# VHH binders against Regulator of G protein signaling rgs-3 (rgs-3): the designs that were tried, part 31

Target 1, 363 residues: Regulator of G protein signaling rgs-3 (rgs-3), of Caenorhabditis elegans (q18312)
Amino acid sequence: MWRSYKAETPELADETQEVDLNLHDSSESDHEGRQSRSASITSSTSAPASNDVTLQVPITNSSATSPTPSTGSMYFIAGMFDGKEKVNREQPPMPTTDGVEYPRAASWAAGNCANVLNDDKGKQLFRVFLFQSLAEENLAFLEAMEKLKKMKISDEKVAYAKEILETYQGSINLSSSSMKSLRNAVASETLDMEEFAPAIKEVRRLLENDQFPRFRRSELYLEYLEELLPRSYAEKWAQSFEGLLGNHVGRHHFRIFLRSIHAEENLRFWEAVVEFRSSRHKANAMNNLGKVILSTYLAEGTTNEVFLPFGVRQVIERRIQDNQIDITLFDEAIKHVEQVLRNDPYVRFLQSSQYIDLLSKLK
Short names: E, the ipSAE of ESMFold2; O, the ipSAE of OpenDDE; V2, 0.75 times the mean of E and O plus 0.25 times the DockQ between their complexes.

## First folded at step 7 (VHH; framework vhh_5c3l_4)

Design c5 (from y10 with S110D; at its last look DockQ between E and O 0.26; V2 from the best seeds 0.00; counts 0 for: pae E 4.8 > 2, grease 24.7 > 24.2)
Fold by ESMFold2, look of step 7:
Structure c5 (fold): chain B 363 residues (1-363), chain A 125 residues (1-125)
Amino acid sequence: as target 1 above (363 residues)
Amino acid sequence: QVQLQESGGGLVQPGGSLRLSCAASGFTFSDYAMSWVRQAPGKGLEVVSDISGSGGSTEYADSVKGRFTISRDNAKNTLYLQMNSLKPEDTAVYYCAKTETYDSSGWYLDYFDYRGPGTQVTVSS
């Protein structure tokens, strides 16, 4: 079903009643129960998971699993990238925060990677992330292709195309079909840019499906966001549970608190459902994610198990068995999980050193 | 109070066109992404298309790409869906839906908080 059944018939109803923070706030008298709203969401904002339990590659990145090194840890593998450099290479410069407000930087994680790539500061931050993840060649390849596209047909353009192939053929990971197309395109002295399209599309898919989700979860991006976060935004979390969970920095600090009390599983489930909803335009992917969420979070005895009221899991199982999977599949489960988080851990978080110390550091 | 009202549905022959409208009130329309969602008889909900608050970004289900166009007029607080080359499988109730939270970090807590009563689209010979 849809959220808040009464809201589904607005021509017959004068008010909306739903689970929100105001029902648990002893001072506020607003009927709608929603706090301030700030940033647009064009599609489901994807916080796919705090850990990489779902359909992601979790191992050996610098985010979510890098407890000791803070920066520069990628130098352990110096010299493997392309062989043009001596034994080391230097990290690209960090973008400054000058002239960047929090909503602008927060928008880089929204939707797809076009948002971050179309912002000069965001693109530079993403480049630093890719460098630290030994994946900077993917963005560099796309930039080189754009430069090549803009060049006039000349000996210089032919030479540049050959340089691109020499530079990247050993470092970008393409299918054999796309690599053959790339080599054939370079061998053609007409340099028809449509012949490069298979390689370009495959590299874009890698950025979108692998690197961008990791960037959104990365300590690098979170630290940049936190530097920009106004204290007033964080102060409003005390009146809005939805505001806390909807804020990338707030959710990060709430996760740390939840780990300290061994109660992170409900937040991980919440994030998995957000990812499920973000796949809404790809029915096969949404179906598969629904099954993965069931097996990961709702099966008895798993380390990620969330506990639901009797019957809720069984309804989800039946709907999956009957191929009745749509965006509402987890609505009853997510309502419960939000209530569990709101009723106790959220209140304790607001009293915790995690939240209080954060407020003291913000400007 | 949030109100959404769809219109423009009806009966069309295969290959025909329809333009759906959704009149919105009770909220700052340009602050929120909007969606068209449909439900075919006996089927679950399918999110057909999304559009950002400014109208600058759009997304489409694979089943409708190239045939449907989402747009909005923020001065008129109105959402549109232009449907061309209609097929029998496009038969459904079409709903206009508002997101719950204008997320400052790109996250949301609940994808939809309000929808209209829907408008029926039937594609039949």
Scores: ipSAE 0.196, ipTM 0.656, lowest interface PAE 4.8, mean pLDDT 75
Fold by OpenDDE, look of step 7:
Structure c5 (fold): chain B 363 residues (1-363), chain A 125 residues (1-125)
Amino acid sequence: as target 1 above (363 residues)
Amino acid sequence: QVQLQESGGGLVQPGGSLRLSCAASGFTFSDYAMSWVRQAPGKGLEVVSDISGSGGSTEYADSVKGRFTISRDNAKNTLYLQMNSLKPEDTAVYYCAKTETYDSSGWYLDYFDYRGPGTQVTVSS
């Protein structure tokens, strides 16, 4: 009886505001032209020869005087790590676990950054993570941009836009193009919000593709989840391998165990396949991830080499070579890895101090 | 036993519309996310659209976004795909697929454990 843990994902009301992007179909037509040319030529051949010359280079014993090693002043280029003394950074407060159930907190790692950012406690935990990662300005900038968007055009809005630029121009890692657009936007009395779009997009992309993935794997997040984890959830892992892998805390402890028995590559591969399958609506992303998985986990001699049946690996290699990458690419491979994990590591994990100690800690 | 049966495929002109249906049985339909997938001749399997068990969440391939709508009637154990503004590139066998979601705590392993026999959609002038 697979009790579907319905994570009651709260129906976030999809206020999909239909931004009617009237992309005007400008049609323009033009024409021409032709030409041809051909050219041709040629050939040639030649072969030659062999010669053996044995030159007896003489062994002259020259007693080269050991030049005194000039104490090259290792100018420690100490200068480039001008760690911008992020002056007087006050650590954001940790959110409490009060009123937070495990499924809510677990949902913060699901999908994209929106899930964590749309939750008050999730957002705060993510803020703490960003602070620890020296990246808190990214979130603060986005929040400032959202505030700016909600302001009516006024002198106050212009002043706030200038304040934003002054505050973040030195702390946010934007492309030169995005920074230029941002400066132009702030210099304009009309504050064209479209000129802020490149910077917003770049910061969102950074959060989504770098900080958020790190957050989901962070000790900060895992510790918060573990504090919320009901003992009954962990007890169910003894009956459900899927339940174990599907739980962030469970998977974390299983990872630690797998590392101890030198089998972590199997779980890394499993996670990579999950990521691969999550990209199913993004053909280019899927193609790239498929190739990365092949090179990281299935190539001979890799540090993360996963042992697969020979035929399974060959099929994957062939399909990638033939550009036949789709969601099914790793189906046989993942089944095999799951079987491997189920048959030995999982059973051992359930008997391990890692699992037993966790159970004893949980309420 | 899990059974999926697609219907509603056919020949349609470019710009036309079709509505596909998939009758599901042998499992608790509402507990599983469902997908429409398609396979064009000589191409791999493309996930066209996904819908959560409750129907509250939907996703679409970029190729069909704004043209296709996935829906479900859990009381009827039926999945639907409304296809509008059909293009020749939409020509494929369309399959209804059940997902096996190792749903957990923010990490999902989604794969298709079952799919129907498929229905042919041909978009041609």
Scores: ipSAE 0.611, ipTM 0.884, lowest interface PAE 0.8, mean pLDDT 84
ESMFold2 (binder alone), look of step 7: mean pLDDT 80; pTM 0.822

## First folded at step 9 (VHH; framework vhh_5c3l_4)

Design d1 (from x14 with H102Y; at its last look DockQ between E and O 0.04; V2 from the best seeds 0.00; counts 0 for: pae E 6.3 > 2, unsure alone 60.4 < 65, grease 24.8 > 24.2, placed apart)
Fold by ESMFold2, look of step 9:
Structure d1 (fold): chain B 363 residues (1-363), chain A 126 residues (1-126)
Amino acid sequence: as target 1 above (363 residues)
Amino acid sequence: QVQLQESGGGLVQPGGSLRLSCAASGFTFSDYAMSWVRQAPGKGLEVVSDISGSGGSTEYADSVKGRFTISRDNAKNTLYLQMNSLKPEDTAVYYCAKTTTYEFSSGWYLDWFDYRGPGTQVTVSS
């Protein structure tokens, strides 16, 4: 169910509904940003995954059995080398939508990956995503650990622990210390699950920090979620800009529209600031996100450059240089970006085939 | 990590009352809006009530307005739902949920759940 509330903050001054910016008539017909200064570049159609709301650590693994996708689109082998035979790897079955309502499926993307893993339908959808990403062994390892945890000490439990090590030691990438802990845990006659914890924790961190963010923005998840989206939800977007941006499917369709007019950068900036604000209790993460947002969106000549009123970028730059990073860092910038999106692209989106065709498909 | 635990459910006669509690931990409770949601047998999730982080703003589904009262005690990290004049159609599993809020220059928008507890059963029958 959709709800909108007047401004209330638990720790900051009220968010005013009055916009302080009086925008001129300049560039109101469409939004192109710095990226469109080069007429030959349509970077909005190839939105890079590294500019999403999530941070990425460039860790390279030498494992040949679990490639990690970085940009989003899945690439699978379509056939054999001789060109006459295609081998389609059998994926796990897609979960049905039976008994699944939109709010339940939308919740799978919220918070951390526990939400999707604790729902039988969500977990199955995530398994399909991981299979398509050639990374299903990470979830399979965690499932094997849960099965092992439930077993009572026996020759069967010892044999199963050894089977897990043999099956996964070459495909999951663990630090040397975690691999040692896993080997020690398998050799222990007590099979104390605390001894498995370092390996379990590392694999969960990989799922949480890399694979879950990719799942949340994947076409697989968004198409499943759209199948569940009631028409009435999408109809409300015509009455609420906030409703459009706050809805995962709505934001996806708005992004596609913005990309078609080469104006996606304002939405990506908005998403990055949302992630920045969500990291308010992790000072190092907030500092790093603030610097990444500045370099990605506010520096001249970047692909995703966002244009701000005079002085706004300079204040942000000075605060970052002086290490004065707090949750308010982007307040003036985001206010401007929301007005830019609301005043023109939002209205055009509501008139676009992107929105109208979506409404026609929804039940 | 984030933990939510509901309690206070049970069997009650039509017209009766129950008070649900939700103990929260693993996050700064007062920073987040909270919701009660329910799932009746064979039905989807229904958002019953929402409350802002400070407790100053509340909303209710039309089906429960005037009968249910949401509240919170930020010093005890606890969310409450007082349910009066209970009807058989209130039979459901009740969940407390930590909701995601979006700060816009025009105000706050509440969206879907970050986390939800395991739920507590409420049964209203003769």
Scores: ipSAE 0.015, ipTM 0.394, lowest interface PAE 6.3, mean pLDDT 75
Fold by OpenDDE, look of step 9:
Structure d1 (fold): chain B 363 residues (1-363), chain A 126 residues (1-126)
Amino acid sequence: as target 1 above (363 residues)
Amino acid sequence: QVQLQESGGGLVQPGGSLRLSCAASGFTFSDYAMSWVRQAPGKGLEVVSDISGSGGSTEYADSVKGRFTISRDNAKNTLYLQMNSLKPEDTAVYYCAKTTTYEFSSGWYLDWFDYRGPGTQVTVSS
């Protein structure tokens, strides 16, 4: 039973930053009226003459001795990027796969960063990723902030806040404003936790918008998913093309195969159409994605050109031109591409060493 | 066999409300994302709203946001669409659809409709 994993659509936090464009309409009125003067632009004509002067400028051959270019030793000021010795922080241990089912791990890629952080194994895997990405301080800072929030004893809390500042002030990439707020909070006799909020928000934003997206597409995450992949899932791909494409690990292996036969553009197009269809609630996003797909995959001479029946392409072009973009825009195109993929590459994939070796590795 | 059956459509005045229901059978209802889609006369297919298998995630077309609410009762195998503040532009055939999803490295994506009901007519007219 292919449990349709709950596609939790990430709530795009509509941070509508109301940029209050206070257009101060300074209506300053000043009147002054001054005068009309008419001056007459006179026309005059005159034509004349030709003179030929042949100035024989003498070519004095001054043998300017080319000064030997002094090899200015470009002292590469290896600027003291005091690469603060990244303290030999021990790599965090990889989480075991024990007690983790594939659906659980696959859900870490769904939604937002909270999905991975709220799972003990997911959080640990993400920690390993962050360490490899030299960004582990972001998570450690957030954990320290959570610890600080839970502390009840004032003196201990102040001491710990100072320790946090000392530990992270040089390693976390915060805005000057947030860093100043953090420093002010720690310098205060009474810790106001609200003064930490800007720094926490920025670090969370960095994790959410940069590190987490990278984690989801990382080889580390893919390898962990592959280790959890039941053999029965992979066996079902022999019966279901949709099953193959619907699974991140399956599609990865299929992509590798498609690259080997120079047919990856079809899968890229397929992925782009799925993305297009997933944007169906955002008219502008659909319109933009539709145009990008046309230019990237359907335009003649493109690197990712997908071969479609002429009539199918023309209908898409016309609909885009006429601004008749809806979820059905690529229906005929994707059916064609899916059929192409099903008829040859898919069949060959199932017979390939890529698929067979995967099956042999899976439990 | 997968079956979807819409109900609750009808004639309503502008500003009125309707509640659509879709009875689902022939599959594990809770395991699948569901969609409401509509088609107005002479217009394309518009996805009105989507809901995850758990009901934890919902999305709405900009045209219906704040007016429509999608929900599901997995114990009853029923999908709902509460439609408030109906407008003449909401006049369409409304379909319940079983929605396919794909796992990507960038997240989970909603794709197409493998099954749709026969639809129910909603007419908003004075």
Scores: ipSAE 0.724, ipTM 0.932, lowest interface PAE 0.6, mean pLDDT 86
ESMFold2 (binder alone), look of step 9: mean pLDDT 79; pTM 0.812

Design d2 (from x14 with H102F S105D; at its last look DockQ between E and O 0.15; V2 from the best seeds 0.00; counts 0 for: pae E 3.6 > 2, placed apart)
Fold by OpenDDE, look of step 9:
Structure d2 (fold): chain B 363 residues (1-363), chain A 126 residues (1-126)
Amino acid sequence: as target 1 above (363 residues)
Amino acid sequence: QVQLQESGGGLVQPGGSLRLSCAASGFTFSDYAMSWVRQAPGKGLEVVSDISGSGGSTEYADSVKGRFTISRDNAKNTLYLQMNSLKPEDTAVYYCAKTTTFEFDSGWYLDWFDYRGPGTQVTVSS
């Protein structure tokens, strides 16, 4: 199934602070007053004199005893971070790999958070991740909201809505607006489900834009995938560089190798260009990503500086400067980086303990 | 040899419609994603729309969503772009492109263009 890689456009928080420039046009009608007065010229000259007064200010050596700086005990008010009792929430159980094939598990990282949430094993793995990241309440809240939606008995529904508010009001990081809407919904005699929509939307956004991206890159997810990875897949990487990079586990091991040889920036650049190309239908996203790629990977002295032929870099810089950003912007650059990766790091990777040990572990 | 040939371009008034066609040959047409791309004078290449090999998946630039429809007839080796509610900003050379795909995390994604037709001029003017 052809899937569009949705580049996670960092939603730049359009903090359109509507600075309500209430330009109070105070049209104060200040009045007429006329008066003419003429007054005169006068010139005068005078020059005078020099006087030298040598005021001998006496240097009184007052030995100001430097007051011993009182060691103001900075009482670090260890603010009562009321350690919210880490309610000894039992870690959710890890899903087994039983009945899970690699393509199924790999699909959880593809697309959006719905792919992992709509799979029973994927959802459970994601739950474990969220627990480890102290964000399990987000998923639990959404599940509670889905339960609430399915409830038919009015009194029970109202009671459950109150329970949801009580349970999650201190644990979910909602905007004040969404929290207020949630509280209003629960305080009403008639439970309007639309009043929960802001909170649901915000929590879904948090999962989609923060937690899910982290999950896809997590060791937890990678370990689960690696357990499912057929040896035959890894063996094919010796014949296909694209196959290596296209596989999440393969790319991870290649990244570890690249890091060991101080060449990881090339893979990061490659990934960034993939993301850039995936934003091909979103002009603003492409423009932003193009500029970020320039500043992150192509600017001199950056920590992730990728070495490109001088002419290739100059063309990219010029095109970005001229606002000529399109899907072809990095075509020459990515070809160069791919060639660099293919010619040395890839060959070395296939001979490395990193790859050999992986092959020996796989069934 | 891969060949792509666009047709159906022309002059149209704002609010008008055009249907572009692209005849493809020299490859198994159904196995490849296809794209319509356009280039306006002094602007970069804009991807207008994409369609999977089967025709089951389509994507559109935000600028053309709801106005343009990409389709294909694999039996005729032909790609189409129905353009409705045309605007002056749609004035460009329109190209049919054979689009490469890459496998990434057990998904198939669009990558770049390995072949592009000579293009057809679309001019939207009063």
Scores: ipSAE 0.765, ipTM 0.947, lowest interface PAE 0.6, mean pLDDT 86
Fold by ESMFold2, look of step 9:
Structure d2 (fold): chain B 363 residues (1-363), chain A 126 residues (1-126)
Amino acid sequence: as target 1 above (363 residues)
Amino acid sequence: QVQLQESGGGLVQPGGSLRLSCAASGFTFSDYAMSWVRQAPGKGLEVVSDISGSGGSTEYADSVKGRFTISRDNAKNTLYLQMNSLKPEDTAVYYCAKTTTFEFDSGWYLDWFDYRGPGTQVTVSS
């Protein structure tokens, strides 16, 4: 007979126990398919950040692509930009919500930043975010490179390449080797696009690893999503804890409620485990995230400490010590955390003004 | 009741090929992402590959990229794994797994596995 553990879909059932894949013991890739199909709205099978939980972002300068130094700082780069241009900055227009359904807009946060950049309204919203973050030059550079790539070799193409270098070399943050490659590519006048690739790759990495994670958790994006959220979606959260946590807007409001009762730590742990599971195809990254989760959330005395039954934490510690990290590492811990959230804060959230006031605003 | 049944395992020499199948019943197959996971003797679980409900998106562990291909036939409620250029380190029990991920508003995953089959043994040996 079948050897399976029953669970219901999250929307239809109140199930607290997760299948334990350790019961017996103690492509294909197609990048074009992601942009052209509703399946690309499904959680990405690539980069972990596509599942709503943002990856940890390396420490970066606050103005890495368009420096705006603070007054009085010894780090101010005198004379780099004429200060008068800041008085004349014009924000790009907000995209309308006309013709946009919630699933389309929610998909912009999935996977990598290609999803938002391949949608005309998503790209415009991201441009507004970048403008507000003083990082719009990164996107503008990539757009200029796409335009350059499509031009036929000519005096115009050479002139445009030189214009790109002059416009952006002082505002985008490139390694010295990539900047040198960019200058050499422009000077050669053969305009081999492979010589531009190091610079393009670095600017894409800046967008991907810094700006895109901040965009997906930004007030700008969440407000746009909330404007689109059907009331019927939010009404179904009363019947599905998993539906609440899986929805960007729902999770945001639940977090606000949890903060009001000083109980956010379990949700933060839940999000960290989701990120861990999303790294499942990159064993080195998954191993590192497992160790970070232990030290951040499960070590005694941390500010983010979650409390687990005695045996659960000890098993996790032993497995990490023995280098036995697999996708099941946190299964018992996350079952406990989901039970804690489901059995009390979730019920209280559904009765709270946070949820009721949201419902009254939605259409 | 959700039922998953793997088949197609066996003994293969290094460099050989196998195709695994997983027959699914008891749920709307096309609504759920599916995975192949494996467990080598004395080792933990490794997620080999994932495929979206529609079949339009796939992902692979680095250890199998370029050698393994996941696919599904939603009309037959069947998941497949084509394994080429097999190595001794591919020796494992291979499980077909159903996720609890529901595409209600896109991009969320609360619980990864709620069911798996009994597994099929793949042995790669001279």
Scores: ipSAE 0.313, ipTM 0.722, lowest interface PAE 3.6, mean pLDDT 75
ESMFold2 (binder alone), look of step 9: mean pLDDT 83; pTM 0.846

